# Designs tried in a protein design chat: VH-VL binders against Mitochondrial Rho GTPase 3 (MIRO3). Part 16

Target 1, 175 residues: Mitochondrial Rho GTPase 3 (MIRO3), of Arabidopsis thaliana (Mouse-ear cress) (q9ma88r425to599)
Amino acid sequence: RKVVQCFVFGPKNAGKSALLNQFIGRSYDDDSNNNNGSTDEHYAVNMVKEPGVISDTDKTLVLKEVRIKDDGFMLSKEALAACDVAIFIYDSSDEYSWNRAVDMLAEVATIAKDSGYVFPCLMVAAKTDLDPFPVAIQESTRVTQDIGIDAPIPISSKLGDVSNLFRKILTAAEN
Key: E = the ipSAE of ESMFold2; O = the ipSAE of OpenDDE; V2 = 0.75 times the mean of E and O plus 0.25 times the DockQ between their complexes.

## First folded at step 12 (VH-VL; framework fv_pimurutamab)

Design g1 (from e2 with light chain S28R R30Y Y31S; at its last look DockQ between E and O 0.49; V2 from the best seeds 0.54)
Fold by ESMFold2, look of step 12:
Structure g1 (fold): chain C 175 residues (1-175), chain A 116 residues (1-116), chain B 107 residues (1-107)
Amino acid sequence: as target 1 above (175 residues)
Amino acid sequence: EVQLVESGGGLVQPGGSLRLSCAASGFTFSSHYVHWVRQAPGKGLEWLGVIYRGGSTDYGNEFTSRFTISRDNAKNSLYLQMNSLRAEDTAVYYCARRYDYGFDYWGQGTMVTVSS
Amino acid sequence: EIVLTQSPATLSLSPGERATLSCRASQRIYSYIHWYQQKPGQAPRLLIKRASQSISGIPARFSGSGSGTDFTLTISSLEPEDFAVYYCQQYYNWPYTFGGGTKVEIK
């Protein structure tokens, strides 16, 4: 019914493609023959049930992977007009991954403000089924608190954890 | 290429205050963490605290009431405000750049001496 | 607060000998520990990260091992420049803590 467009940011090897593949078990490439830019986009689409309710109010969630280059995103500023929710996925065991995700969040927030776009931003902590790391959890909690967004949503390789992420994305889109 | 230079150390009376500075160069300061660590003469290393990229802080347990860390990204500088100084605060104070949750570059340190 | 206990406090050895330095954590910290070397009058130098991972520019004679609560730094064959103080540092949980150090000195 309602379609929610979620843009997926994050550094290389943080788990963006794996998240999309786990969402539907297949992938889409929107950029096979495009000469207008170097953007290579990967989509995943599925229906997501509302939390705790089985009814005719299921929603369609589209995850659009945003690819990374050394000096920015492989995504035009104008493409952000379609964004309903932005997520920033990082490897929770890797400081470089964490710092890159925070940098990307800051850049996207600046672009959105300058362009007049308003959408929620969520951080997603991947690979949380590795050894516990309280330093990373407390740091990310404080940083997200300071910048006024929710604490990072943890995900692991379990299917249930990934389904809960998608429901939280839909909740954020509702404001 | 990477440099961290501490300054502001000196002699201070017990109960006094000092403000230390750490000037950074050779890297993008705003995208890195820099922590304060101290070492009393002839003693080991003691972590003091960190300021996160959003402005909140964490400190070693005995420093939370007396020390305040702040950061100015436009000036590539980290600061340590120390109040209610005691003799056991006598130490070399380092700023140290975080790398993989440890410290890969350290300044040469600034000496703080707390005595009557 | 996680306490790191380093032993021995002082290790007196000759060049060419093998040094084994111990660091024990007061609780499980998995592999979230770093090792540093500090020579007199100098700032510390990062030596081994995450218990056992190498650092570019650090000689191969330095190695680390351990997981959980018990960690070791090994110097396979001491060279004259290796006589220094060595610290372990946990980064598992705030606040960060360092061990008390092990001084490796010439016998």
Scores: ipSAE 0.753, ipTM 0.903, lowest interface PAE 0.6, mean pLDDT 85
Fold by OpenDDE, look of step 12:
Structure g1 (fold): chain C 175 residues (1-175), chain A 116 residues (1-116), chain B 107 residues (1-107)
Amino acid sequence: as target 1 above (175 residues)
Amino acid sequence: EVQLVESGGGLVQPGGSLRLSCAASGFTFSSHYVHWVRQAPGKGLEWLGVIYRGGSTDYGNEFTSRFTISRDNAKNSLYLQMNSLRAEDTAVYYCARRYDYGFDYWGQGTMVTVSS
Amino acid sequence: EIVLTQSPATLSLSPGERATLSCRASQRIYSYIHWYQQKPGQAPRLLIKRASQSISGIPARFSGSGSGTDFTLTISSLEPEDFAVYYCQQYYNWPYTFGGGTKVEIK
């Protein structure tokens, strides 16, 4: 499969838009990334290249930001069928952001299960350029273990440090 | 109003067991980490352990083998099972709610006395 | 575990005086420390949150400062009801730990 659809979940100010912009090579802009109140769909499409490998093995990754309303997701149950991998991004400096992301994960997992959908889920710890809220390694490990996912992937869009997030997303989708 | 009420304390012989309860009200119990903290007479505060929203637990190192924390969200209740009690376990035991990582509400405490 | 050392163990002062309490952590914990007040026969009460943040209902004479490893609780002018034991507590990592406490007593 050459095209992977990644649904991007997260609370407000978690850095969803910043991640999408970075994925398509846009510069970091705090003002432009604060579109949490917009009803517009946001997505980013780009090729993820393997280091040192010819473009024949390149995969297309689609990041689709999922908007959240007070009463739930602005995403139909049927639309979730297109999800190959889901990421839940949170502000690593904000406990509330973490808690909301976890709650979102639980909700999405429930919806997926009820609908018969199966896809991997990843937690993404954004804004690592800021002081982290005090989530001990043990706590993060236990929480992720409790919900059956891997430890959060740290990134900083502001610093341009996204590590191998996109590759990890693709890898997850393949497994 | 947020309230925590401990119960179950009393006199127990060394080697005995005791189960403490903490009844919560006035808030969404299932949304909070809740902790046990004890205080020996005339001594400082000692953290015993925590139970996560999802049910996972962490303990102080010296308590992992003898103490078990559990919760019943349907009953808004927190429990502390204490086994193989020792004289040094004599203390007031508090349950506390964590909010924004702080213990913003405490119970009144329940006294446990371990003595022959 | 992270060890919190409070000093002095006992602080004897008169009403109206300034009280300065110290809490030192064995490692960097950023600002992830709380202060509690405990009066005799009562449960602890959250006094200062996250090193320096005020708590609703707490008098303004209480303030916290510090970051990293060294933290201070200050009572600008002691009131009779302020004579109690004060504990610092770190929440940076498991296990949570408390300081040994500082008893503020009347001189």
Scores: ipSAE 0.350, ipTM 0.787, lowest interface PAE 1.3, mean pLDDT 90
ESMFold2 (binder alone), look of step 12: mean pLDDT 91; pTM 0.920

Design g2 (from e2 with light chain R30Y Y31K; at its last look DockQ between E and O 0.52; V2 from the best seeds 0.69)
Fold by OpenDDE, look of step 12:
Structure g2 (fold): chain C 175 residues (1-175), chain A 116 residues (1-116), chain B 107 residues (1-107)
Amino acid sequence: as target 1 above (175 residues)
Amino acid sequence: EVQLVESGGGLVQPGGSLRLSCAASGFTFSSHYVHWVRQAPGKGLEWLGVIYRGGSTDYGNEFTSRFTISRDNAKNSLYLQMNSLRAEDTAVYYCARRYDYGFDYWGQGTMVTVSS
Amino acid sequence: EIVLTQSPATLSLSPGERATLSCRASQSIYKYIHWYQQKPGQAPRLLIKRASQSISGIPARFSGSGSGTDFTLTISSLEPEDFAVYYCQQYYNWPYTFGGGTKVEIK
């Protein structure tokens, strides 16, 4: 498969837009990328290359931000069928962000299960440049263990530290 | 309406065991962290432990060896197994629901008396 | 564990007076603290969330403030039903801990 679709879930201010911008090489401080209310769909497309390797087998990764309404996701059940991998991004310094991300994970997992969809899920702990919430860190380990997924991947878009997140996303989609 | 109802309290001798239950209703039990908190007569509140949605638990340090929290999501029930009970375990035991990291709903508590 | 110290232990006031309750943490907990009200023979009731956030159904006379180590619960004008014990509780780190409580009693 040459194209991988990654659905990006997360609460408000979790860093979804920042992640997408970083993926396409936009500046963190680019105000023009403010996704507040103008468009319903936000996505970023880029090729993920193996470092130091020139290959024609490079994969295209599509990051699609999923918008959330008060009554649920703006994404239809049918649209979830296109998901190859789901990431749940949260602000690691905000307990509510973590809590909401967990709720979203549970909801998406339920929808996927009920619909017969199977895709890997990854949690992404964003904004690691900020002060941590210790309980959230501990909870993240236990929660991910309980549901059988990997521990959250720490990143900081502000610092440009994505810790090979995009490659990990591709790897997850392939497994 | 969200409700939590504790049961199983009573009189027990030192060294004995007791299992408390908390019956939940009016909400999706499986979607919530639930906690046990106790209060000795005339004293303050003491956190005992939590059980995660998926079954993981955390305890107060002094309770890990004697107390076990479990849940049955199918029965909307929370449990507290207490072993090797001591006189100082005499208290009202509350189950509490966590929402946005706050205990927004509590049961009315069940009284446990440990006495010879 | 994080120790929460509430003061005063007892606060004697009359209806209509302003009540100021203090909770001090042994270390910085940012805003990761809740306040609870407990009346005799009842379970605690969540009063203030995250140091200063209001709870639906709680009268506006209740407010919380503070960050770091020092927190305050304020009752602007005491009503007869406000005479109770108030607890602060931190959720910054495991294990969760409560303060010793402040009893607000009628003078």
Scores: ipSAE 0.757, ipTM 0.893, lowest interface PAE 0.7, mean pLDDT 92
Fold by ESMFold2, look of step 12:
Structure g2 (fold): chain C 175 residues (1-175), chain A 116 residues (1-116), chain B 107 residues (1-107)
Amino acid sequence: as target 1 above (175 residues)
Amino acid sequence: EVQLVESGGGLVQPGGSLRLSCAASGFTFSSHYVHWVRQAPGKGLEWLGVIYRGGSTDYGNEFTSRFTISRDNAKNSLYLQMNSLRAEDTAVYYCARRYDYGFDYWGQGTMVTVSS
Amino acid sequence: EIVLTQSPATLSLSPGERATLSCRASQSIYKYIHWYQQKPGQAPRLLIKRASQSISGIPARFSGSGSGTDFTLTISSLEPEDFAVYYCQQYYNWPYTFGGGTKVEIK
């Protein structure tokens, strides 16, 4: 698979838009316009390069921001048919953000199960360059282990952290 | 609207066991943490433990072997199973809703008395 | 386990006076500390979050400060309803711990 559709979930102000902006700012090897509209759906498209790998093994990654509203998120079970991998981004300094992301994971997992869709789910901890917070780290580690998914992937201002996230998304999509 | 009601306290002999219940209402219980905290008469507050949303637990150091926290989201209830009770376990036991990793709503507490 | 040491154990003051309550952590906990008020026969009430942040419904006379290992709760002018026990609680690392409390009482 040459194109990977990654759905980006998360509560308001968790860093979804910042992540898409960083993805657009990755080394982009052509002059294409990756933004196509002004609808409620937001996308970022880029090629993810692996060091020392021939370009024909590079993957195109599409990050689709899933819009939320105050009493839920705007996603039907039909929209999930295109999902290759789901990520759930949260503000690692904010308990509400963490709890909401776990709620969204549970909701998406239920919809996927009821619809017969199977795709990996990843948790993404944003704003990890703040003061250390072992309580939050241990809680998220135990919750993700209990659920049977990988521990949250940290991201911060560092470029390396973001690059690792994109590679982990692609790896998860490949099974 | 938010309410937490502890029950199941009472008099128990040393070495006995007791199960406390915490009934929650007025909020989405499955989306929140509720912890157990106790207070011996005339003493300070002591955190007992938490059950994470995925079922794992963490306890205060002295409670790991004797106390078990469980949760039933369908019944909006949190439980504390206490075994091998000792006189120093005599306390008011609270359940407390987590807010910003602290506690914004507390029940009225249930008294547990351990004596011969 | 992180030990929180509150001082003084008892603070005897008159209404209108300023109360200054200390909480000291056995290691740096940055600003991961909350303050609670407990009146006799009642459950604790959250007073100040994250060392210094206000809580809706808590009077402005309550304020918190500090970071690292040293934290202070200040009551700028004591009211009759403020005579109670005050606890600090760290949430930096498991297990959660509380300080031993400072009782603020009428002189």
Scores: ipSAE 0.748, ipTM 0.901, lowest interface PAE 0.6, mean pLDDT 85
ESMFold2 (binder alone), look of step 12: mean pLDDT 91; pTM 0.915

Design g3 (from e2 with heavy chain R97K, light chain S28R R30W Y31S; at its last look DockQ between E and O 0.58; V2 from the best seeds 0.00; counts 0 for: pae O 2.5 > 2)
Fold by OpenDDE, look of step 12:
Structure g3 (fold): chain C 175 residues (1-175), chain A 116 residues (1-116), chain B 107 residues (1-107)
Amino acid sequence: as target 1 above (175 residues)
Amino acid sequence: EVQLVESGGGLVQPGGSLRLSCAASGFTFSSHYVHWVRQAPGKGLEWLGVIYRGGSTDYGNEFTSRFTISRDNAKNSLYLQMNSLRAEDTAVYYCAKRYDYGFDYWGQGTMVTVSS
Amino acid sequence: EIVLTQSPATLSLSPGERATLSCRASQRIWSYIHWYQQKPGQAPRLLIKRASQSISGIPARFSGSGSGTDFTLTISSLEPEDFAVYYCQQYYNWPYTFGGGTKVEIK
């Protein structure tokens, strides 16, 4: 499979748009400066290459931002069928952002389960350039254990530090 | 209005067991971390432990072997099982709702007296 | 565990005076500390959050400051109802810990 669809969930100001921009090589832009009220779909497409290897096996990753309204996701249940992997991004400096992301994960997981969809979920801790809210390693571990996912992946779009997020996304989709 | 009401306190002999309850209302109990904090007479506050939304727990170091925190979300209830009670466990026990990693709402507390 | 040391243990003042309470952490905890007020026979009440942020319903005479290891709770002008015990609490890491408290008593 050469194309992987990644659905990007997260609360406002979590850095979703910034991540998408980073993925396609655009300048850093915070979610707060983007079309927060827009109903437009936001997505980013790019190839993910292995470092130092030129291969025809390169995979295309599609990041699709999922908008959230007060009454739920701006995504149909059926649309989740296209999801190969879901990431839940939150502002690592904001407890509210964390809690909302976890809640979103739970909701999406429930919807997926009810619909018979199975895809891996990843937590993404964004804005690591800021002081983190006080989530001890133990707490993070326990929370992720409770919900059956891996520890959050730290990134900073502002610093251009997205590490191996995209590779991890692809890896998750393959497993 | 957010309310927490502790119950189950009383007099118990050393070595005995006691189960405290905390009834929560006025908020989505299942979506919150909840804690136990105690206070010996004339002393300061001591954190006992927390139970996560998902059911995981963390305790103060000295309480892990004797105390167990549990929750029943269907009943909006928090519990503290205390075993092998000692005289030094004599205290008012509070349940508290987590807020910004602190506590915004507390119960009135329930008094536990461990004495022969 | 992170140890919070409050000083002084007792502060004797008169109404109208300024009260300055200190809380020192055994390690850096950024601003991850709350202050509580406890009156006799009552449960603690959250007074200041995150070292310096105000809580709705708390009088403006209460303020917090500090970051890192040294924190201060200030009562600009003591009211009769302010005589109580004040606790700092860290939430940087498990286990949560409280300071020993400062009793503000009437002189």
Scores: ipSAE 0.278, ipTM 0.764, lowest interface PAE 2.5, mean pLDDT 90
Fold by ESMFold2, look of step 12:
Structure g3 (fold): chain C 175 residues (1-175), chain A 116 residues (1-116), chain B 107 residues (1-107)
Amino acid sequence: as target 1 above (175 residues)
Amino acid sequence: EVQLVESGGGLVQPGGSLRLSCAASGFTFSSHYVHWVRQAPGKGLEWLGVIYRGGSTDYGNEFTSRFTISRDNAKNSLYLQMNSLRAEDTAVYYCAKRYDYGFDYWGQGTMVTVSS
Amino acid sequence: EIVLTQSPATLSLSPGERATLSCRASQRIWSYIHWYQQKPGQAPRLLIKRASQSISGIPARFSGSGSGTDFTLTISSLEPEDFAVYYCQQYYNWPYTFGGGTKVEIK
C-alpha cells in the first residue's frame, strides 16, 4: 500500500492545524499558538478513499505540518528527502499570508533544486468563503502561472469535508 | 525606514521614450509589491500598473501598449519604460509600496514633461 | 472598470467643524476601499483601510464607514492641518481606480 508524505507549509494562522484536524476529524482549536515556545513538527495520518470505492487499494496520507518560528525557518536537506508533495497554505483574505506562502514556496523550491529532490508543489487558498476578492484571485492565478504550478486550490474556513484536496494531493504525488 | 526614490523624469518630446526607476530600501523588496501611480498637474491619481511576484504584469486599461513595468530584485528596483509619449502623459510619477492591497509608502515622485 | 464618484468636489468648512466626504462605487465592492489624504506638493498618505479600519499614527478624528457601494470618510473636528484633498481607492477588482477627490478647504 503506498504511503504519501505531504509536507504542509504556510504562515501562522493560515489554517495548517485546522486542515490536519479536519483530516482526522478532531475538534478545531482556534487557540493553536504554542505558548511554550517554537514547534517544528505536527502530523496526521489517515487513509484517503477514492470516490465511490472503499477497498484495500486505499492510500495512506501523512500530513506533516511545518511550523515556522517568527524569526524564520529553513528545513534541512535531509528533512526534505521524505517529501512526496509540498503544499503551501495561505489565508486568501490576507496579503501578508499570501506573500509569506510565496516566499516559503520559493525557499523550498531552491532547497529541493540544490539537493536534487523532485516533488510537486501545490498552493492552497484557505478561507475562500469570505467576501469575494477578485484582486487576490487574479494575483494568485498570475503568480502560480508564472511559477509553473496549478492555480491555488480553494478550501473553506468552515468545518467540512476536504476530501477533494486530499485526493488532489495524492494525484499530484503520482504525477 | 522604508524609502522609495523615483528617478529618470525630465523633459521629452512627443513620440519619445523615457525610463523611470524606483529604488527601494527598508523592506524586503522581493517579498512585496511596488506599483506605479501618476498624477497630472492639478488632477487626480491614476493607477498605471503592477508587476506580480512571478513576473507577469497588469496595467490600467489605456497603458497596456505603451508602458512596460519590470523589476530587479537584486537591485531592489522597479522600472517603468514609457514609449510613444504624448502631452497627456505629463505628470508626476510615483512608485508606491503595497500594504493590505493599498499603498502605505510613496516616493517623492519624478516629474515627466512631454512637450516640444 | 469600477468608477468611484466622490462628492462634493469641494467642501468649505471652518476649523472645529465636522467634515463628511462621500465615495460611491459603480458596482458592489463590499468593503474593499481605502482612503488617502494629499497635501499640495506631497505624495498621498493612507488614512483608512478597508472602509473603516484605523492606521497607526493617524489621528482618531479620522474615521470611515460604509459597505457595498456607498462609503463615507468623516473628520469629527477639523484641524488646520486637515485642509487637503482626499481620495478613495477601490482594490476589489483590477484595475485599481481612485475617486476624483474631495478638496476640503478653509471657509
Scores: ipSAE 0.732, ipTM 0.897, lowest interface PAE 0.6, mean pLDDT 85
ESMFold2 (binder alone), look of step 12: mean pLDDT 90; pTM 0.904

Design g4 (from e2 with heavy chain S56D, light chain S28K; at its last look DockQ between E and O 0.63; V2 from the best seeds 0.45)
Fold by ESMFold2, look of step 12:
Structure g4 (fold): chain C 175 residues (1-175), chain A 116 residues (1-116), chain B 107 residues (1-107)
Amino acid sequence: as target 1 above (175 residues)
Amino acid sequence: EVQLVESGGGLVQPGGSLRLSCAASGFTFSSHYVHWVRQAPGKGLEWLGVIYRGGDTDYGNEFTSRFTISRDNAKNSLYLQMNSLRAEDTAVYYCARRYDYGFDYWGQGTMVTVSS
Amino acid sequence: EIVLTQSPATLSLSPGERATLSCRASQKIRYYIHWYQQKPGQAPRLLIKRASQSISGIPARFSGSGSGTDFTLTISSLEPEDFAVYYCQQYYNWPYTFGGGTKVEIK
């Protein structure tokens, strides 16, 4: 059995909690984190089955929501030690959400490099069924290409779309 | 206080080159986009281009081969290199900070005059 | 590229009158348009975002409406400081484009 720890970053109201709820129908809170001062963490755990696979090698995916205050993003290097994959969710219609997610990615990448951790990073474009437009799509494509990561993975409210995201997370972790 | 200050304008001959600078202060320059926009005397606004955080650029249709945008995050500065200048390039050149895919702060502009 | 056509080119009005400014896009751009005001000798100022949304610090007499291809900026009762040039700008697709402007001037 393979356990994959996926950290979920993103600005407030970008859709982090909704993603965790869709993964298992609810999330698990970590209430013991109140003296940390940097983040609140919530978890969702489920088994993810690859299409066409029927065996004892099913994969366990843990999504850990990293909650962010309005004006800050602080993450210790110790918290990142468990990360196998980081995803950065943003509201695809909101430039502030996009810019904040890019800044979070840059901050996490710096901390990981300084600590010697290596894990893939994925951008996730939420709310694509609301008001996507070509400028936002083209800019995110160029920025991710310049950074050296894949173009943002779109998600919407439909269940099949989010299942594709979970499979892409597992595929990224296999590298 | 957010400030954008353009500099480097002046008189230049047709076919010449000029480099404009935009100095930013009062905000985290590396986390924002700043664009170039120009306005010929008595005319409307014309978007010139943008540089993305990774260094890729987009330009207005007529500027792709002649103008180059660059940025230096350590100096909080944006640059516009203009080559093969024409009389039609005579304008006030603004740098403008991106907000909600538009522009919330603009510099005072720097005047470029292209004439013999 | 997306062409924005502003009309009229000039509005000659008196203080207290209502100004209605039009911006038409060459294709559907939903609500992805901003409005700017430019006074003589000054840089442009953002007035209305996303076709119709208010911006903090902008007087309530400014409002925007429209979607698709046809957009309107309305100044309900002109004040002396409102005599300026107004531009629409689309951000739907690259490259960014501005309309040609509508000059609101004292009659």
Scores: ipSAE 0.439, ipTM 0.767, lowest interface PAE 1.9, mean pLDDT 82
Fold by OpenDDE, look of step 12:
Structure g4 (fold): chain C 175 residues (1-175), chain A 116 residues (1-116), chain B 107 residues (1-107)
Amino acid sequence: as target 1 above (175 residues)
Amino acid sequence: EVQLVESGGGLVQPGGSLRLSCAASGFTFSSHYVHWVRQAPGKGLEWLGVIYRGGDTDYGNEFTSRFTISRDNAKNSLYLQMNSLRAEDTAVYYCARRYDYGFDYWGQGTMVTVSS
Amino acid sequence: EIVLTQSPATLSLSPGERATLSCRASQKIRYYIHWYQQKPGQAPRLLIKRASQSISGIPARFSGSGSGTDFTLTISSLEPEDFAVYYCQQYYNWPYTFGGGTKVEIK
C-alpha cells in the first residue's frame, strides 16, 4: 500500500491544524487561530520520503483531522473503516488537553473494537516548546502503558520539531 | 453540587484491616483523579495515594505495601483498603477530587482509630 | 520526594494585621504549588492554586506569590475567620507532598 490514511484526533487548541500545515509545508499557525467553528473537514496530503533516498516506494500520507462535536464524533462508524492509523494530539502543557485526548482515544478504541476495526493508535504530545503540565511524563507513560500503546511522541510545530512523527506514523501503519 | 462522602472508619485493632469508601456525586467521577489524604490528630496533612481514571495508582512510598486504592466508576465510588494497620495509622482519612491539579473538593473525612 | 518547609510554624497576629506565610520547596517546582486553609474540625479548602491564581469564592485579601523554590501566601488584613492552619502542597511530581502547615492564631 502506497497511501496511508491517518486520522488526527485531539481537543481544541491541541495543535491539529498546525501539524497539518506543517506537513504540507505551510508556515506555522496556531491551532486556536484556525478554529473558526467551521464544520469543514481538514486534511493534508504529502509524500513521506527517506532522507537522501530516491525511491519508487515512497508512501503518500493523508492526515485527516477529525472534528468532534459536543454529542460525539462527526465521522460515522463506517468512516473509521478507512483509518490505517490514528493519532491523538494534545497540548503537553495543558492537563485538560491531555485528559480530553485520552478520552478520545478510549472512545475511538471502543468504536473500532465494536466495529471490528483494527489500527494502531499513537499519542502525540504537542507544543513541547511550552512547559509541560505537572507529572506529565509519569502520567503519560502510565496511561499509555495501561492501554497498550507507545509513549507519546513529542513535537513542536512552532519550533518545527516533529521528531520524525510522519515516519513513525507510516511505520505504525505497516505493523 | 459536588460531594464526596467518606465512610467505613472506626476502631480497629493493630494488625487488623479496614476498607474505607468514598461516595462521589454531582460530577463525572470517571473523569477525575481522586486521592486519599489523611491527618493524624493534631498533625498535618499526609498524601496517601491517587488513582487514575483508568485505575492505575500511585502511592506514598510508605503505603504501597499495606494500602490499596481502587475505584468503581459505575458506582461513583473510591475505596481504600488498609491492611496490617498500626497505631500510627490513626487519623482522619479524606478523599479528594483533583481538578485543574488542585484538590478542589474534599469529603468530610472518616476517623480511623487503631488501638488495642 | 519533594519536601515543603513552611515557616513560621505558628504566626500570632491580631485582626487587621498582615500575615505572610512562607513555603520552601527542596527543589525547583516552578509554580506547581497550591495553598489550603483548614479550620478546626473541617476538611481543607483550596485557597490559592498554581502559586498565585485565585479561587472563586475566596476573598481577595488572600494572595499567593513566588516561583521556583520560594512561595508566599499573604493575607492583607486578617479577619476573625482567617485564623486557621494553612498548608502548601506541591503537584510537580509524585508523590504529592504537603508542607507542615502554619497555624495563624489570634494574638
Scores: ipSAE 0.337, ipTM 0.783, lowest interface PAE 1.9, mean pLDDT 90
ESMFold2 (binder alone), look of step 12: mean pLDDT 91; pTM 0.921

